# Miniprotein binders against F-box protein At3g56470: the designs that were tried, part 22

Target 1, 367 residues: F-box protein At3g56470, of Arabidopsis thaliana (Mouse-ear cress) (q9lxz3)
Amino acid sequence: MVTRRRSKKKKKTKRKKQSSKEKEKYQTFINLPCDLLQLVISRLPLKDNIRASAVCKTWHEACVSLRVIHTSPWLIYFSKTDDSYELYDPSMQKNCNLHFPELSGFRVCYSKDGWLLMYNPNSYQLLFFNPFTRDCVPMPTLWMAYDQRMAFSCAPTSTSCLLFTVTSVTWNYITIKTYFANAKEWKTSVFKNRLQRNFNTFEQIVFSNGVFYCLTNTGCLALFDPSLNYWNVLPGRPPKRPGSNGCFMTEHQGEIFLIYMYRHMNPTVLKLDLTSFEWAERKTLGGLTIYASALSSESRAEQQKQSGIWNCLCLSVFHGFKRTCIYYKVDEESEVCFKWKKQNPYENIWIMPPLNLIDLPLFDHRI
Key: E = the ipSAE of ESMFold2; O = the ipSAE of OpenDDE; V2 = 0.75 times the mean of E and O plus 0.25 times the DockQ between their complexes.

## First folded at step 17 (miniprotein)

Design G92 (from G85 with Y43F K50T; at its last look DockQ between E and O 0.72; V2 from the best seeds 0.00; counts 0 for: sugar tag NGT 48, pae E 1.7 > 1.5)
Fold by OpenDDE base, look of step 17:
Structure G92 (fold): chain B 367 residues (1-367), chain A 96 residues (1-96)
Amino acid sequence: as target 1 above (367 residues)
Amino acid sequence: SKVKITIRIEVTGDPEELEEFWKKIWELVEELAEKLGVEVEIFVTLENGTLEIRIEVKFEDPEEARELAERIKELVEKIAKEMGLEVEIEVKVEEK
């Protein structure tokens, strides 16, 4: 009868030693320097980032902060010679080559919410394209001039998605075409032309708070409210742009920014006053990074000063055979010599990646 | 201006015919406004084979305002008839 009592004591001591070693391993990961913690978390899939955020407060803060970093825009390059597309992630400095034969003969028009508006100038076809999912949403055909700009309000997966373009500007009138998701046809709206009698082309379009803002090559700003079917030319005029290499307009949280690129000078940043509709100069981007391209520009509030990408204008650059981006700091202390050259507007655009990029089959883990 | 006139024109037809129609009405209304020295605002909306033209005119004299509205109405009806289009015209006079 005596022999059974000795075996139970040895099992309790092994469980305590395993739990202490697991706690020590967890403590060593908790004590990673913030830079190494960020580097590790930056490589985690969103699913694993969410899981990692539950580990401790430090990991939670790092995971939440890096979720914001993972929302950096990507740069898509369109080949001139083939149906090849190059996606560049500036955060990871990674390139992905994609082929979309379904987009043969199409050019990019606009980018928003992870979707591209694509146009075929030979067939007059318009479609939304998501390069991450390969989803296509076709629309009614529309003839567009080469210099015509088009914008949309949100992802075409929303029933509130609205397309907007100015199709013609005459001496007397302007013609606006709009297309609501699931509409049969384009809506045409015609308004009296209140633009200056000079040759006006719309170069920049942004959607903010239910309204399209349209900037002309002459610096006239116009507003279209699709809910009211209202068009007006705003009083505000930015400074004259003699010798400007480029002009970019973007929206961030209801605020509208206009950036001027002068050769060998710092970028001029203007913010629209939504009460007066006048442009006010800003010496800083106020913690924004603007990813600028000729058709559309993306903005991000960086939460982390540690990325070095604080108060930056990001522009596509071509260095030999390597497509990259360059960051220009836009603050009072920074002297920036622009080496950037004006590119073909249809050659590249910024696009927002989906939050679940790592779960998408298009990004084969081979790179 | 003490009087605002709003003329609303509704027309159904083929998109190409409707485009030609609103262009003719636009030119006609602008020529009339220039001859009378009055400010006219024209709004055109084309949606689902329906054309809506809204003309807003501001006058000091209510009688001159009504006379212009009737003249525009007659001219629009004439152009619609020449093009074989059915037209509905509403005239609203608002005194301010």
Scores: ipSAE 0.602, ipTM 0.865, lowest interface PAE 0.5, mean pLDDT 81
Fold by ESMFold2, look of step 17:
Structure G92 (fold): chain B 367 residues (1-367), chain A 96 residues (1-96)
Amino acid sequence: as target 1 above (367 residues)
Amino acid sequence: SKVKITIRIEVTGDPEELEEFWKKIWELVEELAEKLGVEVEIFVTLENGTLEIRIEVKFEDPEEARELAERIKELVEKIAKEMGLEVEIEVKVEEK
């Protein structure tokens, strides 16, 4: 009564052991010779990395892993005339034109974690859009002024995603609106106004270490801590006047950098001391490159000498009729900064592309 | 010794009426703070049809602090009645 049923149980157990043994050998093969494989792959340019990823599964996994480390941010251009979008990859110096009908009438607000926050000023609709996957996540409506800024803390696929904006500044108070994922409506919070009276707008918003940092057009820095529902104006002011040709603010590994742009002069680089909340002027960005755009900026540290991109501002430009970028070395004079012009904030933004570009619609073709 | 008064006001209603209400309370509290020469902190939150106003005042005399809290409570209730709003008010007085 028993032998065939116990034999079937034995085969099922042996299949699990055999499958586990095969997975163990597969894991060991992937890890050996891991150091040599990583060294070879780390020296490949992106085109050769993509070609190498087709060799076998072990090479594919190693190439994709290292590809994330070397992938630069992409610049997205928005057209006003036909809802077209142009993606520029500085690492390949190549443009890709796309059309997103689902974004007709929208303008960009912010970019973080591979997502765009988009706003339609006619319908008051907000949505997250991932241009690489075309995923949309709609948000509750909110009226926003033309120059009002809005930011978010992380990808909308996270349950901790929080949207933040300052909706009103009066003599007596500042009104903040926040939206936490799956909430019914926007939360309104009102605080005493401690900003300088000549304040007109917030120019930059950065989320770092659980806090939103907000820079005014006069160089005053405020913070909002959503976990404490706490707002305050920080004591530090930049040692120089705000940039006459715009400014950029970004975060890298918890550090906050501010770049003031001036006509016909070198930009001023500032780093925030997170203990004293004072700005310190820097002669250099060191190993960091800032990919600068008006609403949000991306940062990238040089991890390998072979890339050669370090200590730079990466700025969008036209060269002839082609959209591209120029690298300005912060510690050297460059003709690039001499000719650069401040642009409409809604015309372009930097975004970080996803880990695996090969399986996306943009890269469906084998190169 | 230092006394801290915390007044919490909670009311539900139409968003536009709630906005008018907290603005009136804000102006009331600012006027009182100026007259009495005291420092106040005001925090307003509006979420899911519920308005919460939190007023924090620091004062020297605990009896005078309680009298101030009751005066604020009475004025808030008067404004709420004029606007047809039902309000709940909690007052907390902490010494030292």
Scores: ipSAE 0.547, ipTM 0.866, lowest interface PAE 1.7, mean pLDDT 78
ESMFold2 (binder alone), look of step 17: mean pLDDT 81; pTM 0.786

Design G93 (from G85 with W22Y; at its last look DockQ between E and O 0.74; V2 from the best seeds 0.00; counts 0 for: pae O 3.6 > 1.5)
Fold by OpenDDE base, look of step 17:
Structure G93 (fold): chain B 367 residues (1-367), chain A 96 residues (1-96)
Amino acid sequence: as target 1 above (367 residues)
Amino acid sequence: SKVKITIRIEVTGDPEELEEFYKKIWELVEELAEKLGVEVEIYVTLENGKLEIRIEVKFEDPEEARELAERIKELVEKIAKEMGLEVEIEVKVEEK
């Protein structure tokens, strides 16, 4: 009876020490300068942003802060010669060429909430267009003068979307046309003309807190409340008349800003006092960046000092053969001898990209 | 001003006819207001083949106020008849 003692050889499982190099690479990514971290995270799809937020506390804070993607407005350029559109993202400095045959013969009128108001001067057709989704919302035809401005309150996907324009200004009366989403016809409202007897054209229109603010070429401000069907001329006048130079009006969180571009001078910023309806000069934008264009202007609160775009006016400019944006710091006595040239108002406009831009098939093919 | 008159005019018709009608009424009321030296506010709403005109006049004398309101009413009815439009006119006199 030969009792074979089987010696159980204990296999020492060598725990592979995860190499110090992988930890160093992860530490190098964790120690990215906050600006580079934000630049990387801003380029992540929402799915990857969510995943990146699980990496560490710093990445979580950056991913969450960037999920509140205050996406910078994009600049659309309209070709004069073809149905080509150039989209420019100032944050990425990327250009995208798009073709919209649906917009052949149309000019831009206004931009808000990621939608364009488009007008065909030959057919008198009006439509809302989303350049990111290619959605079109037609509306009843309206004849518009070349200098006539039109605005809308919010995205046409909302039942509260209201179109507004001033169609006529005579000695005695002003004619306002409004169009509610899903209305069959334009509503015409006529009011006593309380504007100064000089030839006044409305150059800037902004919707804020349920009302339309309309600025004339002479610097007169008027208000239309569609809920009350009320029109009035406000007492406040800017201290300097908007000259032949660029004048831009924008809204941010119920506040109205007016920006003047003078030749060879820094931009002048005015804020409307909503109690007195007087304009007060501002030396600072209070952390706002204003993306200015002749038809509509966008505003963003930059929460992050890290972009360098804090307290800036962003303007479209031609620099050689490239369309670019230039940022003017309002707070600095920067001797920006800016040769800003008044552009054709219909050549470009700022538009808000959708939050889900990365999920849109328009962008998948160009990476 | 102790008296406020509100004249409400409702007219139905074709948009072009209604646009011509409100222009005639507007001019008429402005001319009357200028002759009488009174402040008049005119509100016009044109929607869905319906025209609404609201005229607000402020007076010190209630009798002068009523006389003007009746005169405006008669002139509006005349213009409507000349254009072949049906018109409804409501006159409200409020003492303040």
Scores: ipSAE 0.041, ipTM 0.354, lowest interface PAE 3.6, mean pLDDT 77
Fold by ESMFold2, look of step 17:
Structure G93 (fold): chain B 367 residues (1-367), chain A 96 residues (1-96)
Amino acid sequence: as target 1 above (367 residues)
Amino acid sequence: SKVKITIRIEVTGDPEELEEFYKKIWELVEELAEKLGVEVEIYVTLENGKLEIRIEVKFEDPEEARELAERIKELVEKIAKEMGLEVEIEVKVEEK
């Protein structure tokens, strides 16, 4: 396998789209042959495609017809210095920088179904945020510890949406809080603690087939079934080589995958056997592409790979001020030492864009 | 085990008082279970100002099971009274 850095930093090109001379240049291009117009438009970033669609009816039709709504995840970056965020599509190398001051002081907790769960540790405010529509759905407040993880089962637009967190772990018990859509308050459930005494934190949470699967930093896997109000710690531990420096966990079509990362060796890919609850090591991702981020990860089965991204681990890379990603192919023939470095979990996360991306208010709004 | 006891405790009140209550009950039951060498399962839910505690204990001797159930009930009622809480307790004893 070949690890690549994606640097976009080339010599700066001065751009002023709103100048009088730029408008005259657009009018000069109105009569281009259709094939040449389509070639030019196909090379535009999404932001410029949208602006070009306002030039004339011919350009509008071409821009709209050439817009591609990806079903693969995008990477979102949160600015620490202003109230902005950046959406990045690494497969087409398109980005959009947007301003949303209502999220000042919030940090991300989890991403699923095109929604982010956001938390303000100073006000204890909790809300769902859709960065594509800018819709916010507030949730009841809840105090959370710094290293406490919270996940949800599906989009907040569904009546089935359920929030889940483990609020405390003591010698004797574990306290779980859940919130079901339109409930009056948080529900507290307390269970006997069956975790080992050196437990530190829950590191990964995924929701699959009605159940939350929770992995501790020591490798214990627990599950919470909200329909039965049932909590248990599963036997066994995933095989973990010495020197593990982080992990990712994801769900795909009811199956649970765990990836252990190492500083100087290839990642370990594990699949949970749902009948025995034993972990089986896999030498490949089995045709899946995993878009890995610290709080939650996405997966896609990208059959008939024509986009150039398939059967790999997609990782965010920050070099200078450029935000890119790398694609690491995990297979039995890969003997290249993978050089991975942990990043701040609150700086970025993968999120699925909606199918009707271009028709959304966020991309019609003046920036 | 030849006997199973199920104790259900229901209390309504202020969420902070109810949290203090179930923590006291949990510690009490764990201490008793350790001293008697029995296995206990404890389940707690708190929702909409209503607390439910369910305690399941497995025993070999039915007479010892009934005696323990009475002791737990009395201690729970004592703690509830000290905290100014009204409690409903149901005990079910099942022989295998």
Scores: ipSAE 0.323, ipTM 0.781, lowest interface PAE 3.6, mean pLDDT 77
ESMFold2 (binder alone), look of step 17: mean pLDDT 81; pTM 0.785

## First folded at step 18 (miniprotein)

Design G94 (from G85 with K58E; at its last look DockQ between E and O 0.87; V2 from the best seeds 0.00; counts 0 for: pae E 1.6 > 1.5)
Fold by ESMFold2, look of step 18:
Structure G94 (fold): chain B 367 residues (1-367), chain A 96 residues (1-96)
Amino acid sequence: as target 1 above (367 residues)
Amino acid sequence: SKVKITIRIEVTGDPEELEEFWKKIWELVEELAEKLGVEVEIYVTLENGKLEIRIEVEFEDPEEARELAERIKELVEKIAKEMGLEVEIEVKVEEK
């Protein structure tokens, strides 16, 4: 319906007979008041938003500012054999291969808000890396134990960014280290270990509403509130479901979700009740689309509009031994929507591109 | 529980030395609490060369609480002296 009023090319093709009338209509479209332009652009799928952004500077600015609704995560994979990494946009099925030797020897510890937290175990160097801009933000060195898990609260460009680590190698206590922007050194806090004796590791960490939630390999949930320097083990456990052999945890607008998966069954989605700390199964995502990998907890809401992928789980996991990324609908039969051929899909990480991605030299889309 | 004892220990020094110190205190306090059959809460923070250890114990009998607090204080002072550390200890007793 709206395609008829798009680009100069479409108007020209539709009405060849009146050149001056076509020019007048084209200029009228360019000169739309800002509020009408924003309404029009908000209705576009991402592909059409990108095309509209090439019309003029005013349209470009409007299109870019509204892309946050339509932008979806990319996949990143770091090569094992050289100093390169690959970015893959599943919506456009496009690859970008980049070389960055300065990260040789670094491993990814956590991903959030378009940033990777990276660690070199030989030098104990720690830094944030944005794979789209290639910006690095160095952090104070830290020795990490083998069971130590790390997370951060938000992008390191914010003065509110807080680094968090947790380990429980001993049966006696839990060691937490935090680093807040402008600090001189890491802060260490130690608490009694009240986890089950058969605990081995923390598997998932998310930050929500000022608190780090930490899930163990036994399904025990703990939290750390950095503002109170408070650690507590919560009473709830996820119910056991047939086919659940692994998990992902994510956050959206203060709500905590746990995703159980099994290779031959659809995943189960649970939501944490923040008053009782009980897990309740969700039969629908309510328009929410979740992208999950072991080191990322990306999510976005898609309540009413179809802008591509919506109301589903996008997981970077095996499906048998042939698939690297699978999309699932919670109450429907699963489908393979993303084909990202890498040897080990668990080494693929979801990461959100920045809002100005198209303006960057390596990532602009020729229209 | 009738009585809550809070023991607050503050030390400034080198991070490695402070780490050795709080681990020694942790072990001794837990051994003593286990022998007395009481639950103890221990909190440790290390920040900018400053160590704080906070020990919280609840008792039914105020006399037993006083005796445990004095034993812990003596042990902490002994260990700090042996390590050449200047320690500040504050003990608070309150009814719950």
Scores: ipSAE 0.562, ipTM 0.878, lowest interface PAE 1.6, mean pLDDT 74
Fold by OpenDDE base, look of step 18:
Structure G94 (fold): chain B 367 residues (1-367), chain A 96 residues (1-96)
Amino acid sequence: as target 1 above (367 residues)
Amino acid sequence: SKVKITIRIEVTGDPEELEEFWKKIWELVEELAEKLGVEVEIYVTLENGKLEIRIEVEFEDPEEARELAERIKELVEKIAKEMGLEVEIEVKVEEK
């Protein structure tokens, strides 16, 4: 009966040696100089940045810091046929399929600070939606025209969140609706119409420094200050070249950019002078990358020339059955004639992902 | 001397009635301004069942300015009465 005891001792020793070598490799990376750590982390895709943040406190701080600086907007696609949504991460070139039955019959209106404004044209319901958390913040109903634009100032989690839209423009007056987060009703403000006779629609709305800037399809810029309840039409007109098939307007650190798109010509970039309210043509984006969509556009200052994604216009494109984005470099050396096709404005929008994407159910659904 | 008249109208009621009311007042004020050959500024604010209408007019003649203000006031009171709305009207005259 004595013989069985000898075999169990050998298996324990092999497991300890593998764990020690993994720990030694992790220890060598933990001791990277801060500059090298930043350099390595800056080159990590968001997924790997996120994984790297779990390594240690120093890596966490560096990863989070670099995520804030380098987090690319995601592109959300809205199905026309079903309640399916597709999130595209351009940094990873990965899609996530999502289903939001709670958004059945809703269309997108705007995107800012990781939140979507959604509208149901049948029920006139408006809600904020976070596609990452699935949080919904309802608001009072409002009828909106199909071409009506709406914007909001910041995330609805802030008490300072303000919605803005122009509901009507007549010959004589313009009607503005505003909604503060947790208000019972819309505020209506009516002003004398100072828009040119050929007003059709507001195409672009941005919020900057407490003010809504509204661009018409004719290139007229108007300003609404909600704090002053003040509306004005700005004197400046963008130098619009003939044959533009769309535009994108975005804000970055108080600066307003307008990009005119063309079918057979390179985009024209304009920057608003906030002192004169005149538009100046820019040959470059000043190191910005603009993630452009018809309803709202995101901007990022890319500090790292090494990504090749600086001075770029990022645009949604459809390649066969794959939804992707393209980066168009906006510099003096861009000989590439970009052929832009106008898309349905409601098909896709850029959205900012949260910094803590790991903790979100979406992370497991990355295809 | 230029005279600036500011007419402030406050009305409470149902949002739909208030919308009809300010539209009628807007049309009325514009028609009067056109007849007199004067420019008017009109501001409307509707929030929580409260309507505020502010009308601003600048005249060279203080008497014409007062006459217009009184005429607007009379017509606003008439429309408010026809709609069953309570209206408060303040007229401020400022010499520039």
Scores: ipSAE 0.731, ipTM 0.913, lowest interface PAE 0.4, mean pLDDT 82
ESMFold2 (binder alone), look of step 18: mean pLDDT 80; pTM 0.771

Design G95 (from G85 with V57I K58E; at its last look DockQ between E and O 0.87; V2 from the best seeds 0.71)
Fold by ESMFold2, look of step 18:
Structure G95 (fold): chain B 367 residues (1-367), chain A 96 residues (1-96)
Amino acid sequence: as target 1 above (367 residues)
Amino acid sequence: SKVKITIRIEVTGDPEELEEFWKKIWELVEELAEKLGVEVEIYVTLENGKLEIRIEIEFEDPEEARELAERIKELVEKIAKEMGLEVEIEVKVEEK
């Protein structure tokens, strides 16, 4: 731009005109169409995304939306020899170890929404733990059998948080215990057993659309609707029964998925047909990314572009005799294996970090 | 015409006593259902020291259904008395 019309006033006018053009350029950049803004922000590393989110409200909303899409889950591992846990970010291949003796003797029962449900089998204590904030939310005690699973519906900070477990399966009946946030004690509900064998155990539990779906070790799927206090066994069986090595169940936007993985075999993905309650094999994830771990039924499908984790299964498992973290492309029947540390990969759990990572104790916001 | 019997039993007490009670009722109802060749649905809820048992039976004849419901009520009251429990029992008989 070339407006030079005043010799003496040129200097003053040029400085004012220059300042005005800097404001116009800044405002033009802020007012980019949504698609272009998304593209620009998507190319930023996390550190620059956080800085960009401070520019204005429009940028803040775009940056936060992309952080949710681009932020990959981490793996967590609780040490068996001391009072520490390790958080591992596979996208940066970095870890941190944190000492937290308050959790001595606890094991993980379930993970969802960035929270872990922890149980101490010696004291019967239950609590929710957030490994990023280190917040704990204690729950009423409950005795749990060795192979008993427990799940929850949402973060314990919600007034709608509901805990669910099946405590007993006999020839005659099934006993369910639930706990709704701020209740005085556990609620017990008992139903007639409609499973064909009374030695069934429920190995996978997911919460979806207000109900718990429960998969047995024999491939039976049951449903508990807490609002109706209703229990029933659904029709349909997967083509392979769940095995002790590599069966996971997860939910995404109301859809239920099973992932079977055996040593020396490619994983398979099944989707539940919510009309017929039959399982159908999927040859593609349709752009979804599923994170599955051996120690929990928790998995959250999320699509990533920058991390290279897109439209695949992300598994911390053994592949043959190797400890590995694999990314498996279902539609290509291809995998990429990464060496996993000496830790048993089945003892690692996927968990989503909070959106404001740089403001947490785990990050130094000074470079 | 088929008849539906609904028996609702409510009891307040200590959880251990209530657990013993609902197990006795469950065994009683299952035994009766087997002898009569009828299908039974049993639902138990225990929360905050309050026990609720709901028993649902389908039966062929309304008069026999009413007699069965009264018999179950008498047996439940007998068990409750033996255990020193105060029970509230509601019986509903509906034609389908």
Scores: ipSAE 0.591, ipTM 0.887, lowest interface PAE 1.5, mean pLDDT 75
Fold by OpenDDE base, look of step 18:
Structure G95 (fold): chain B 367 residues (1-367), chain A 96 residues (1-96)
Amino acid sequence: as target 1 above (367 residues)
Amino acid sequence: SKVKITIRIEVTGDPEELEEFWKKIWELVEELAEKLGVEVEIYVTLENGKLEIRIEIEFEDPEEARELAERIKELVEKIAKEMGLEVEIEVKVEEK
């Protein structure tokens, strides 16, 4: 009966050696010089960046820092027929379908800081919506025209969040409505109309350095400072080439960019001089990628020339059954004539994903 | 010497009444400015049932400026009374 005891000892030693080699490989990656670590992390897709952030504190800090810089906006598509929403991640080229019954009958108005401004044209209800968390922040009702634009300054989670819209333009006056987060009511400000006689609509609104910039369809730029309750029409006119079929305006680090789109010629890029309020034509985006949509546009400083996505205009496109985006490189060497078609402004918008996207229910559907 | 007149009008009331009021004041001030050949700046602020109207007028003649300011004041008080609104009016005259 004595013989059976010897065999059990050999199996324990092999498991310890595999775990040590995996730990040694992990230790070699943990000790990457900061420059090499940044280089490696900057090449990681968002999913892998998030995974890499769990490796150690140094990797977490580097991953978070690079996520803030390199996180691509997502494109949200609004169904016309149902309460379905499609989120597209251009970095992963993946779509996810979402249903938001709470947004039934709502249209998008604006996007900033991971939040949507939503409007119901039947109830005149306005709300902020975060499609990642499903958080809703209601506000006082406001009637809006179909072509009326509205913008907000920052996420509604900030007490500094301000909504802005021009509600009416008459011959003599302009009516501005503003709403501070958690205010009871809209503030109305009325100013003398200094716009050109042929005013039609504000097409683009951006917030930069405490000020709302409003571009008219005629290319007139106006400025509203909510802190001063000041409205002015800026002297500068963008050099608009004939045949423009749309434009996009965006802000990046206090700089304002205006992109004119054309059917038969390449986009023109203008940058506002904040000292003269004149528009200067730019041959390049200065290394920026602009994620353009009709209501709001996002911008990112692409540090990585290697991605090929730097100095690009990213546009929503519909290819058969797949909603995608295209990257149009805006450089001097761009011989490619981009044929842009104007879309319905309410069909899609760029939205910033949160940095903690992995902790969101949306991520489980992508695994 | 240029004279700048600033008329500040404060009114409290129902938002709909206040909207009608500032529109009437706007039209009135523009008509007066046109008749006198002067430029006026009008600023309206409506928040929490409080209306503020600020009218700024630049004149070359201080006497004509004062007469216009008093005329605007009288007409605003009249409109306020006709609408059953309480109005506070401040007139500031600054020589430039």
Scores: ipSAE 0.731, ipTM 0.912, lowest interface PAE 0.4, mean pLDDT 82
ESMFold2 (binder alone), look of step 18: mean pLDDT 81; pTM 0.786

